# VH-VL binders against f1miw6, part 23

Target 1, 251 residues: f1miw6
Amino acid sequence: MPHFAKPLLRNIITRNLFNSIKKKQCLQYLQTLRTLQYDGFTTVYFGETDIPESLVTGEDFSDGYYMPTPTWCVVHAGGSQGWVPWKYRMFLRDELCIKQEDNLFFEFCDVVKKAYGKCAIVVKERRRQDATRPKEGKETEAQAHVPSVVNLTSVTCCPEVAKSYGHKLLTLPSPYNYLNPLDSAWSSLKWFIINNRKEFCLQSVDGVYSYQYILFSDLISKGIERINLSKWRTITTKVRRWENYYLGKLS
Short names: E, the ipSAE of ESMFold2; O, the ipSAE of OpenDDE; V2, 0.75 times the mean of E and O plus 0.25 times the DockQ between their complexes.

## First folded at step 6 (VH-VL; framework fv_acasunlimab_arm2)

Design s31 (at its last look DockQ between E and O 0.01; V2 from the best seeds 0.00; counts 0 for: pae E 6.6 > 2, placed apart)
Fold by OpenDDE, look of step 7:
Structure s31 (fold): chain C 251 residues (1-251), chain A 119 residues (1-119), chain B 110 residues (1-110)
Amino acid sequence: as target 1 above (251 residues)
Amino acid sequence: EVQLVESGGGLVQPGRSLRLSCTASGFTFSDYWMSWVRQAPGKGLEWVGYIYSGGSTYYAASVKGRFTISRDDSKSIAYLQMNSLKTEDTAVYYCARDSYDTSGYFDLWGQGTLVTVSS
Amino acid sequence: DIVMTQSPSSLSASVGDRVTITCQASQDISYYLAWYQQKPGKAPKRLIYDASNLETGVPSRFSASGSGTDYTFTISSLQPEDIATYYCQQYDSLPWSGLTFGGGTKVEIK
């Protein structure tokens, strides 16, 4: 009678295995990244951040009525050289009509090629919410399945597209998202929004109603600009330090 | 000189209210987040809440609904309004300067002001 | 809220001894950790930020390391002036996240 290991033990084993696999993935990522860097590839981090309207308006929805507020998505890229000389994109997630600009990743790849030459493009692994239960099947050797496609909310990143431009697309394992300097940059942007949104507000009073407008594009633009080269260097240096730590610990 | 000075502490009865002030000098107050941290006698540090430069506030669960943080940038003062005080609120209250860009660490502290809640 | 478990709660060591304090987070805090020194009757002073960065003017005998959930603070050679309570503190990268301190470690000289 195959002793069905109690679900609790299965969960613990799965968690441990998961952790081990993720550590291995991290090591592989870091080794690959370093190899590419030595081979003359410029590291560029490509990603997106969500900016809920509540962040911009300052409305505290803590009182439980989660009214879904519109969410904006900002797509940009940066690295040790600062922001990529590319115009960031901003999308409203709830607008049905905003066709995923099918060509945004192509445009990006072209721009970074022109600016930096061969690039290691790093993107975050999207937590597949729908990771269905791994079917119990075959211990297939966890070959680091370079996902054929990395889907961001607003952009599809294709390794083949990257390759066609001479780039390499790397996926950062989800538990190690903090190794992406964009997270720090996005945090800084969000901080700026929270603390400066009032300065970008306009008040209009008509005969009957008063309206408050926010210059959202300007707010985002100024927030992005605030993250200058010096700040990028600081952030990337910090990330590099963490990378080195993991390379040492996981090797 | 860069400094924070707390004031307004004292003895108060349970259920009463007290307002603390934190006066900042030597830096651009409006550019910084401000936090309140308290320490009960002989106990550890407990974060109370903070206020963003833009005025948004967040609070620890232990004080949420009772305490309010505000700021007057023109005067370089942060406030902690404490309502419905309890004996467990007895502590030295510190104000601390915080910068989100520097990962939210307190680089400047006041000397603290003692609040005693006792019948 | 992220829980910070600090150990030990107290220790006594001799001058010149190596002192080690640990802090464990209930979740990965991505190096967003600071260490503070609080001398008796005084406000806390930040010694370390971002898990391992020494504050300007802090003696080199102080150091810290760590990643993920586990962090360590070290005094390489304990001095009489180091008598204090030490605290770890986490700050999440999310602007709406709360801050939490460890329980503190009282360091005394034998």
Scores: ipSAE 0.023, ipTM 0.514, lowest interface PAE 6.4, mean pLDDT 83
Fold by ESMFold2-Fast, scan of step 6:
Structure s31 (fold): chain C 251 residues (1-251), chain A 119 residues (1-119), chain B 110 residues (1-110)
Amino acid sequence: as target 1 above (251 residues)
Amino acid sequence: EVQLVESGGGLVQPGRSLRLSCTASGFTFSDYWMSWVRQAPGKGLEWVGYIYSGGSTYYAASVKGRFTISRDDSKSIAYLQMNSLKTEDTAVYYCARDSYDTSGYFDLWGQGTLVTVSS
Amino acid sequence: DIVMTQSPSSLSASVGDRVTITCQASQDISYYLAWYQQKPGKAPKRLIYDASNLETGVPSRFSASGSGTDYTFTISSLQPEDIATYYCQQYDSLPWSGLTFGGGTKVEIK
């Protein structure tokens, strides 16, 4: 399988230069983030990525045969300091609604406060439809009156929780996902998986392939560990250059 | 087959103009930033300029004001319009595709087309 | 513009030898460096990106490292098919400035 394709970052930049609403949202986000950084907040990008097991096994269903494959949801956070010193989480998509850990974000806020002090926690704009959460077609009345409540597939991020630990929660507008270094880290992880998946132990039973979950989790863990401080520095420096460029263009 | 094919090179007199074309096939051309890179006979690689989606361009100082890069996404073609040609512009001109992650390194190159500027 | 100084300009080595090429940037390029191989009459092929990441399908005898302004490319055991000119290229200057290549290193077998 190819690396997970997304619209080119430069194409997104070009298309969105003239979208006045999204330009204003991006400018507000960047100005707020820079103000917080100036005030001593450590920037931490918190998010998730979905890794289908077919990416790991290398199976190609281009013959028009759709075989639903389990998808792993990986939750982690990082920034210029590298991965945060917090245990990343990994859940199967099919089990996510049943086994969601309600206290993940509380634990996360506590860990980064102890490690870095006050943080600017950056999350992606909330997804309105979530196939792994069929119960939430819309926000509750309470959530509707709490601005910036962000529901990730496995974690609910609440600005009041962040604030109770001295943090600020920021939402990155969706058309500017390229300003999230975590997306680059996820791409590196997926590219690592593609290049190293041949080490997986595959079993064939009656013409159907299966894999060992222990080896699957090991491969993902090794991929995450390979995204070291040096790689994070490279990724965050690139994001910082784009931020400075856009602050100059939009201001 | 994913490929880039340059055309339009040849012999041209100093002070005249020449237009090069780069025809892409096998991928969604409109998704990629395109660059021109040249190489004088027996010399190293020199970046000439790039164009991204929407038509915005950037040029090396050595060609700025004389060369223009454009693209036609409906035909999957990138162009390099070279005006006021100098003998120093003699080179093999490569069309190159920026990596999909838009980093500025190249993952696909054409075979090159020779431009000779001489009387 | 960021200036890339590559050395040596050329070298001759025997099959099986360790070959080292260096590239120095005029300013910190934060690992935004790629290495290319160009065989006579052919277009360049990228071997390394982000200073140390090996491209898929490229033999493990090729490696690279470096940080800041100083970068190194190594062939651990030179093979006949490795005869080529090698170039470094920085991409730290985007989107504000242009891309620049090193002067190239011609690798020949003696």
Scores: ipSAE 0.006, ipTM 0.430, lowest interface PAE 12.7, mean pLDDT 77
Fold by ESMFold2, look of step 7:
Structure s31 (fold): chain C 251 residues (1-251), chain A 119 residues (1-119), chain B 110 residues (1-110)
Amino acid sequence: as target 1 above (251 residues)
Amino acid sequence: EVQLVESGGGLVQPGRSLRLSCTASGFTFSDYWMSWVRQAPGKGLEWVGYIYSGGSTYYAASVKGRFTISRDDSKSIAYLQMNSLKTEDTAVYYCARDSYDTSGYFDLWGQGTLVTVSS
Amino acid sequence: DIVMTQSPSSLSASVGDRVTITCQASQDISYYLAWYQQKPGKAPKRLIYDASNLETGVPSRFSASGSGTDYTFTISSLQPEDIATYYCQQYDSLPWSGLTFGGGTKVEIK
C-alpha cells in the first residue's frame, strides 16, 4: 500500500522542482540579457517558424486520400531595430544539408556584427524531449551554462561561432513564449499569408487552385516587408513589459 | 482619487536620520514598482532608488549604503529611510509610481516633501 | 550609467513659435525614453513615452521622435501654459544601472 503513495509523492516533488527550475532559468536569462544590454550588446532574436504548404494554398486533403503536405521553415532574425539586414532563408523541413546550416550561422554572425557590433543572440530553447528533459535525480546546482550546441530544426547555432564574432548566444526558456518577439512577428506573417494568399494566385480552374499558381517567395517577401520597424517596436515594447513583469515577480 | 502623498520631510542636522513615507490610494499598490526621485533647489531631477513589486531594491550610487527603500503592501506605503544625511541631500523628494505595465517610466507622482539638511 | 545630454539648458521663444529640445544618450537606448513637463512648483508630468507616444490628454502640439542615441522633443506652436522645464528620461538600463534624467530645458516666453 505504501508503494501506491510513493509514485504520487515522487511525481508531485518532481513536478514542483521542474517548475522551480524553469523559474530560476527565466530569472537567470533575464538578468543575463539585461547585463549584456548594459554592456552595449545589441539584442537580436534568431529563430524559425514552420509554414505548412496547406496554409499557403488553403487546401485540406484530410479526407480519405490525405497526402502529406510539405512544411517550409522560414529562418530570420530581428529586434528593436527591425529585421536584421540579412536575407531570410526558406528550407523544406528535414531536407536540409547540415554543413550548409553551419555556414549559415557563420554568415549570420558576420552580418549582425557589421550591422550592430556585438550582439546578444537569443534563440528559443529546443522543444525535443531529448534536449529539454530535466536532469534525473538530485544534481548539484551548477552555474548556469549554455548548451554546447543549440539546434533549430534547420540551423545549428554554435556558441563558439558567436563568440568568435564577439557575440553571446542565449537560450530563452521554452515556457515563456511572450518573451520572444519573433513569435509575434511569425504570427503576423502567418495571418498575412492567410489573408493574402488569393491575391498571389491569379489562375483558377473550375474552383480548384493548384500550388503552381501561388508565388511562395513573393507572398513571404511581402509578409516580411509588412512587419516594418514600427511593428517591431510595438512587438519589442510588449516583450519588454513582460520581461519587466517577470523580473519584478521572480526576483 | 488615484494619488501618492509623501510625508516626513523637514529640517534635520547632518549625520542624522529621517524616514519619508509615500502613501498610495486609489490603485492596487502591490502591483506596482515604486521609485524615489529628488530635486535639489534650482536643480534637475535625480533618481534615488527603486523597489520592485517583488521587494528587491536598487539605488543610485550617491545614496547607496545610506538610504534604504522598503514597502508595506498591506498598508499601501513605500518608505525611504535616509541615514547619515549630508547637506547635498537637501532636496524635494518625490515618490513615483512606475507605469501600469512596469515599463520603467513614471505615470504618477506625488507633490513631494522637502528635506533640508543643515546645521 | 547612461548619460543623457539634454540641450539647450534654457530657451526663450514667442507664443506661436516652434520649440525644439534634444537629448543624446551615451549609448543606444533603442526608443526607451520618456519626456516630462515640470511646471514651477509642481511635480513632473509625463507627456511622452517610448520616444514618440503621446500620453492621453496631451495636446497634439507636443510631439517627439528619435531612436538609438538621438531624441527630439517639439512644441509646434508654443503657448503661455507651456512655460515649464522639460526633462528626458531613459529606462533602457533597468534594473542594473537605474534610471537617468537629462539636465532639463527651461522654456520661457519672451
Scores: ipSAE 0.072, ipTM 0.589, lowest interface PAE 6.6, mean pLDDT 79
ESMFold2 (binder alone), look of step 7: mean pLDDT 89; pTM 0.906

Design s32
Fold by ESMFold2-Fast, scan of step 6:
Structure s32 (fold): chain C 251 residues (1-251), chain A 119 residues (1-119), chain B 110 residues (1-110)
Amino acid sequence: as target 1 above (251 residues)
Amino acid sequence: EVQLVESGGGLVQPGRSLRLSCTASGFTFSDYWMSWVRQAPGKGLEWVGYIYSGGSTYYAASVKGRFTISRDDSKSIAYLQMNSLKTEDTAVYYCARDSYDTSGYFDLWGQGTLVTVSS
Amino acid sequence: DIVMTQSPSSLSASVGDRVTITCQASQDISYYLAWYQQKPGKAPKRLIYDASNLETGVPSRFSASGSGTDYTFTISSLQPEDIATYYCQQYDSLPFSGLTFGGGTKVEIK
């Protein structure tokens, strides 16, 4: 077994300072969120997940043979009330359009205002490493007119737009992913896909079963529907316990 | 398609060390919390410990200070380092995937690896 | 730590019988309970999560209910393939303490 490089003291000090700053950001996020909740804001988690087509087809690369596969970006939102009554979106990563992304957030804010009234919209913070070293196929070119913009890879979320509908936009610090119930919903969706993808296979015209799927979107829709109100209440209750833990630990 | 495979079990003398590995395939390993659960011969299931996505760990009182859980997300492997082994540690050790959407329930298990601690 | 008391420790029943297993927690676990089936020589398989939710692909003859400290698992019509040991498991204690399993119930025919 080869020797593994040990971290330098400089790197350890830098990481500790970064973590200290993130702890303070997490505490501020939690205090702000609780204040909004007590003021009558409905909490809604808005985000995206990537579904590689290889996850659906079950095709694995072998050593020395790697074929890139198209990746779908699924955008949705939910909370203790279940999935928001907004039509979720699916985009091919390579075909995302910035102009359509801006319009999408306006539509989203209008829909949740009509459904719930004023909302605390929580989006995940982009990691600094991802922002300085954008990954091919995941990064969206952002040319924001407004300086204070929170940007997902598929949708540009503008705090001023949220405010115009009576909402508040919050950014959840990236190291605290388990404070985001939407990440749990995405995991459930991916688990559903892996365990149910074969039910969409067709018998070929040659009499041999194939791994061709009837409708990729149908599989995704069924997986989303499986994450019902009961499941959302369970995961948001779990998140609330972690929030309470961190409020006690970090203060 | 998705699976967990344990390895590294065997016969070991009391007071010695042993490291178990759990190799994951078919899913994004880094998104999941991983647990170790053991079962002594003819006895019930006993939770050993877990590792969160990102590396934080928690252990059962019976193994705290002796066992260490770690992970290598680049290789999709979870490890259980067992030090100061006792005869009471004799068990089949299972690697289990614990979804962070309701941390503590297990939706995917390996087949287990037997660890026998005996002189 | 939360203690899970499962009863009975073993039972024998005939094919077609209704089988009931109970699990009692030492404190309120707020529906954070799963039920597992373990066949000899195999890893456990989760049947129920969040006290009453049936896992996809699990036969409808399996069901569970309960609240607070008292939980029940039922097989409405026992089949030969249901011969196994069944375990309850709480996860209410996270992040403050460890996970706990019940002692198990061995289900046999006749």
Scores: ipSAE 0.005, ipTM 0.440, lowest interface PAE 11.8, mean pLDDT 78

Design s33
Fold by ESMFold2-Fast, scan of step 6:
Structure s33 (fold): chain C 251 residues (1-251), chain A 119 residues (1-119), chain B 110 residues (1-110)
Amino acid sequence: as target 1 above (251 residues)
Amino acid sequence: EVQLVESGGGLVQPGRSLRLSCTASGFTFSDYWMSWVRQAPGKGLEWVGYIYSGGSTYYAASVKGRFTISRDDSKSIAYLQMNSLKTEDTAVYYCARDSYDTSGYFDLWGQGTLVTVSS
Amino acid sequence: DIVMTQSPSSLSASVGDRVTITCQASQDISYYLAWYQQKPGKAPKRLIYDASNLETGVPSRFSASGSGTDYTFTISSLQPEDIATYYCQQYDSLPYPGLTFGGGTKVEIK
């Protein structure tokens, strides 16, 4: 019988090439970001995180019990100035719309322009997996197999829209999540939820807790508010140390 | 229950290799950075190395080039591969979880596994 | 590498005594310091983070302060269950060399 346990030489070469490409992308990202900061751009990190309702209930379905729960997508932005003065958005994953997403980015760009002037808006790189949606007209087989990269799954971030407000849109390469202070902010939010979820467990239906939108939104708001200006400064200082390290290592 | 359990320790001769495992349970392992910290008998704590959620690793100078840290998120296991072992590597090896805010300090530790390197 | 110098190496005190341990960094670590308690045969437990923040569930008799290169850890009224070795740890230098611990202070009761 054939053995496939040991990777082929090609897999090792592919991994090394991928790492080389990502290092170049990271260096280009950091050099561009530093140039913009030097030119007076305010850095804002714009991103999303998924919060499944099971995170609030504390239920573990790993005992062979599959129970799909609703997942909420929280969208916000922040930086060394704290959270941006823009109302964070929360979307049910199954109810996202492209038209709403495009309009939302216009509003975001206008708000941060009024608050900070010109901004370097940093969005984490995301690759769309294989979830296909109906397209207008007949799809070609070739187009159906093309993978796509989107800035966020909830909000369509258009470079031309950002530019029209005087901003620059940057994409942070996917393997360097430690260069994104939002990842630390999202971790703090989820930790807050875990430690305060008992206050928001209201009822159980067929073994799953059901939450009212307002109560769930309140828990998220309180968690976001706990991540204050001092915490953001600590987080962004840590990111700056990583940036300096990689600029020295990669250049 | 939230816990870390180390295994794979034992008596080994100088120059040989040994692999330690750290099995996590009760939390979403893939969200956390993991470290190995060691303690020689009757001595203080010494950081060995880090592995981030994205797979990147960093090592103390004393073990760089000899030790390799890896993780299998599907099984919730972190590994420490120790090569070219020296008598100075004799210690209790702890698996430690970085705090959820990824600050570089530890909020959860395993019970430790003893590695004795002697002839 | 950031060197952490902890003092004293050991001390003996009576129940109810005030115990003070100091930790000095070879360079400014900007409050990026944690304190751990390790009881004999057990894994360490974090008591303090960010130089002065007390971990949830840790008794209020434990406290810490400091800035720059000089940091202090205090037990205001020593209890029998506090017999342990205490370690400071800096996390200013990420990732290289990353993390360094102080040499530890063994606290015993007379």
Scores: ipSAE 0.000, ipTM 0.421, lowest interface PAE 13.6, mean pLDDT 78

Design s34
Fold by ESMFold2-Fast, scan of step 6:
Structure s34 (fold): chain C 251 residues (1-251), chain A 119 residues (1-119), chain B 110 residues (1-110)
Amino acid sequence: as target 1 above (251 residues)
Amino acid sequence: EVQLVESGGGLVQPGRSLRLSCTASGFTFSDYWMSWVRQAPGKGLEWVGYIYSGGSTYYAASVKGRFTISRDDSKSIAYLQMNSLKTEDTAVYYCARDSYDTSGYFDLWGQGTLVTVSS
Amino acid sequence: DIVMTQSPSSLSASVGDRVTITCQASQDISYYLAWYQQKPGKAPKRLIYDASNLETGVPSRFSASGSGTDYTFTISSLQPEDIATYYCQQYDSLPYYGLTFGGGTKVEIK
């Protein structure tokens, strides 16, 4: 039998409260989304994914081997209408992601307004350390108790900006990531990259990053194009079934 | 490394209870939906139930009302509480992780733990 | 529940042979089908998802196709390491109904 300790019981109680709060947040998200859809808003999922260069080269980080590699951030959006008619963005994480955010969300809101009218723009909730992969694999207690809602590291999604274009910005709670069809699209993109990486050539040392960017950009564009309207309809239909299920179960 | 390890299997008499644990490591456990799948000796795979990242559960008709799936995201553990065990529940029990992009197919499996229900 | 029927239940073939396994769903599953390989004493390994997409690192001799209720899995040139039991699994029923596997096909070499 384990000894009863006040810190252990407090942690269990706090975690149960956190889970209850997240369940309530998800229900509120779903109810708000359905209300907006009823009012004629087009649902658009906006997000990002990380493509480490090791994914292209085939390096294996398993079995205790770890070597940091440059990581590319791809930003796009889609829904039941397919990919939005907006040029996806691609950034080298850190330096480039920080520098390129200034006008992107304004441009995005304008583009989707012209294409679809008023939109319900859905973004994922991210903890401050959400993309971190610590050796122990354990979350900090601060992250578990009070998750921070942070916008994309490469693009700041401001609710006021969305509202100025007639849109509504919604945040999907992080434990319910599977209610985001964009994650299925990102998975398809990554598998396309892995299956076509043998065609990626590093033949120039002088312009390595520019050359890699051109090749990555081409590979990414082909992968994104492969995720067609039919695939998006399939993905969003499955998400709709999950939304209906959760809406019925969470309240 | 990315892995799932089941524990808690063993010999148990009909009508009694047993709890299985599935310890995850090497990934952000709270982001994934977890399933239990069983396989009777010499037979095929049978899905038992799943738990979503948000905590909601769903069960196969054969175990509904008797089995309960839960999770402790702070410890990266999924549980299968098995009550009112029957001889038909004898099987190797696998813990499986739902693929990140869509729920319902599995990309990571544990080694399995044997549960024998016999008098 | 959606019932998945696999045929044959077992087969024996020679190295280099073309092996075909079929999976029939009791209702339309809209390409929501995966194929798994299970070697004796081991956990299953997913080879195919969304009816026809080959998993990364899986040899190109494995392929699958199908739509609606009828799905097929093929090994174009059987190798000794392919001795295993193969299972189809549908996931169209989520979230309202449970996941279901086919009965499995045991592949042996003559």
Scores: ipSAE 0.005, ipTM 0.440, lowest interface PAE 11.3, mean pLDDT 77

Design s35
Fold by ESMFold2-Fast, scan of step 6:
Structure s35 (fold): chain C 251 residues (1-251), chain A 119 residues (1-119), chain B 110 residues (1-110)
Amino acid sequence: as target 1 above (251 residues)
Amino acid sequence: EVQLVESGGGLVQPGRSLRLSCTASGFTFSDYWMSWVRQAPGKGLEWVGYIYSGGSTYYAASVKGRFTISRDDSKSIAYLQMNSLKTEDTAVYYCARDSYDTSGYFDLWGQGTLVTVSS
Amino acid sequence: DIVMTQSPSSLSASVGDRVTITCQASQDISYYLAWYQQKPGKAPKRLIYDASNLETGVPSRFSASGSGTDYTFTISSLQPEDIATYYCQQYDSLPYTGLTFGGGTKVEIK
C-alpha cells in the first residue's frame, strides 16, 4: 500500500529532528560540564541499575519457558575518584512506590559535599510522559522547560536540593548514555555476578526471602568492591576522550 | 540466552553489494556499542567498523566510503551494508558487542557469516 | 593506524610448559590492550583487558603484563584445552583512528 509509506516518512523526519535536538543538547551538556570542572566541581555520576534474580540463579530460558524474575534496583554513584563513599541502596522493584525518595538525595548531597566539596552530579535523562503532552506553541518555554525534578525510579533528584549543598545537577541526554561511566561499572557488576554466583547460590525454603536477600546483597557488595579505583580511572579516562572528541566534532 | 547471530553471507561478484544482519537476544541491545570484525580465510582478525548506541559510526580505512553500519534498536539488529565489494573483502564477518565500558574491547561475539567475493 | 606486531606467529609446546606471547604497538597505548582466545571453528573469547586484568572465570594460569609499547601474555602451565590462536588488540586509538589486532599466535601441543 502506497499510503503506508507516508507514516514511515513522517516518522523518519521526526526522528531526524529529534536526533538534531539531542545532538545540540549533548553539546550543551558537555560545554556546561567542562565549565563546571574548570570551576573546581568534582564530577559524580549518580544512577541506578536493575539486577534480575535470574542473573544470580543462572536460570536458562533457552527451553522457551519464561518466568517473571524478581528484579532488584541498585542505586550508587562514582567517578574518577572511584565509588562515592556513600552506602549504596538496593530496592526490590515491587516496593519502590513506598520509598521516601527525597530523603536519599538529601543524604547523598551531604555525603558527597563532605567527601569532595562542590560536585557536578550527572544523572541520565529519564523518559517522561510529558513528551506526549502538547507544548501549546511555547517555543520560548522550551529553553526554560528544563525538568525541575529528575526522577530515578527509586530516588527523586531535585536541583534545588543539590544547589543548597553547593552542587549542580546535570542531565545527560538519553542517546548519549554511553558518555556515562557508571553504566560501564554496572556492566562489570553484572558480569561479576554471572561469573561468581555459584559461590552465593544456596538452597532457600519457600517464603524465606530474607535469607536469599542476604546472600544476594553480599554478592552485589562483592561485585561493587571488585570495581576498584583503577577500573574507575580507566573507565572515566575513556569517557573523557570521547567527550573531547564530541566537543570538537559537534561544535 | 545472551547471543548474537549473523546472517546474509554468501557468494557475490566483485563490484556488487551485500547486506549482513546481526540479531541480538538476551540483553538490552540499545545499551551497547556494536562492531563488525572480519577474518579472511586462514588469516587474523581485522576490525571493520563501530556503531555507537546513538547511531554514530566509525570505519576502518580499508572499508571507509564503501561499507555502512546501521542499527535498528526496536528489532535488536545491527546491519553491515557492503558496497563496491572487492576480492580482498572475502572473510568470515563477526558481529561483536563492545563491553559495557565502551572501551573498544569485545565481550560477546556471533558465530560469524562467510562472505566470498569472486567471479 | 596503530600497528600491532605479535610474536611468534605459531608455537608448539608440551602440556605443563610455560608459554609466552608478545605484542608490540607502534606507539604508546597506555595499557589499553586486550587478549583474546580463538579455538578452531569458534568465535574469539576475551581473556584479559587493560593489559593485565584477568576476566572473571578465566583460569589463573593465564596472565599478562606490559606497559608503553611492549606487552606479554603468559600461560604458566599449558593444558590441552588451551590449544587455540591468541590475539592482542589495542583500543587506545579511539576515537582518533580504528581498532587494531595483532597477527595472532597459534598455540598447539607437540
Scores: ipSAE 0.006, ipTM 0.458, lowest interface PAE 10.0, mean pLDDT 79

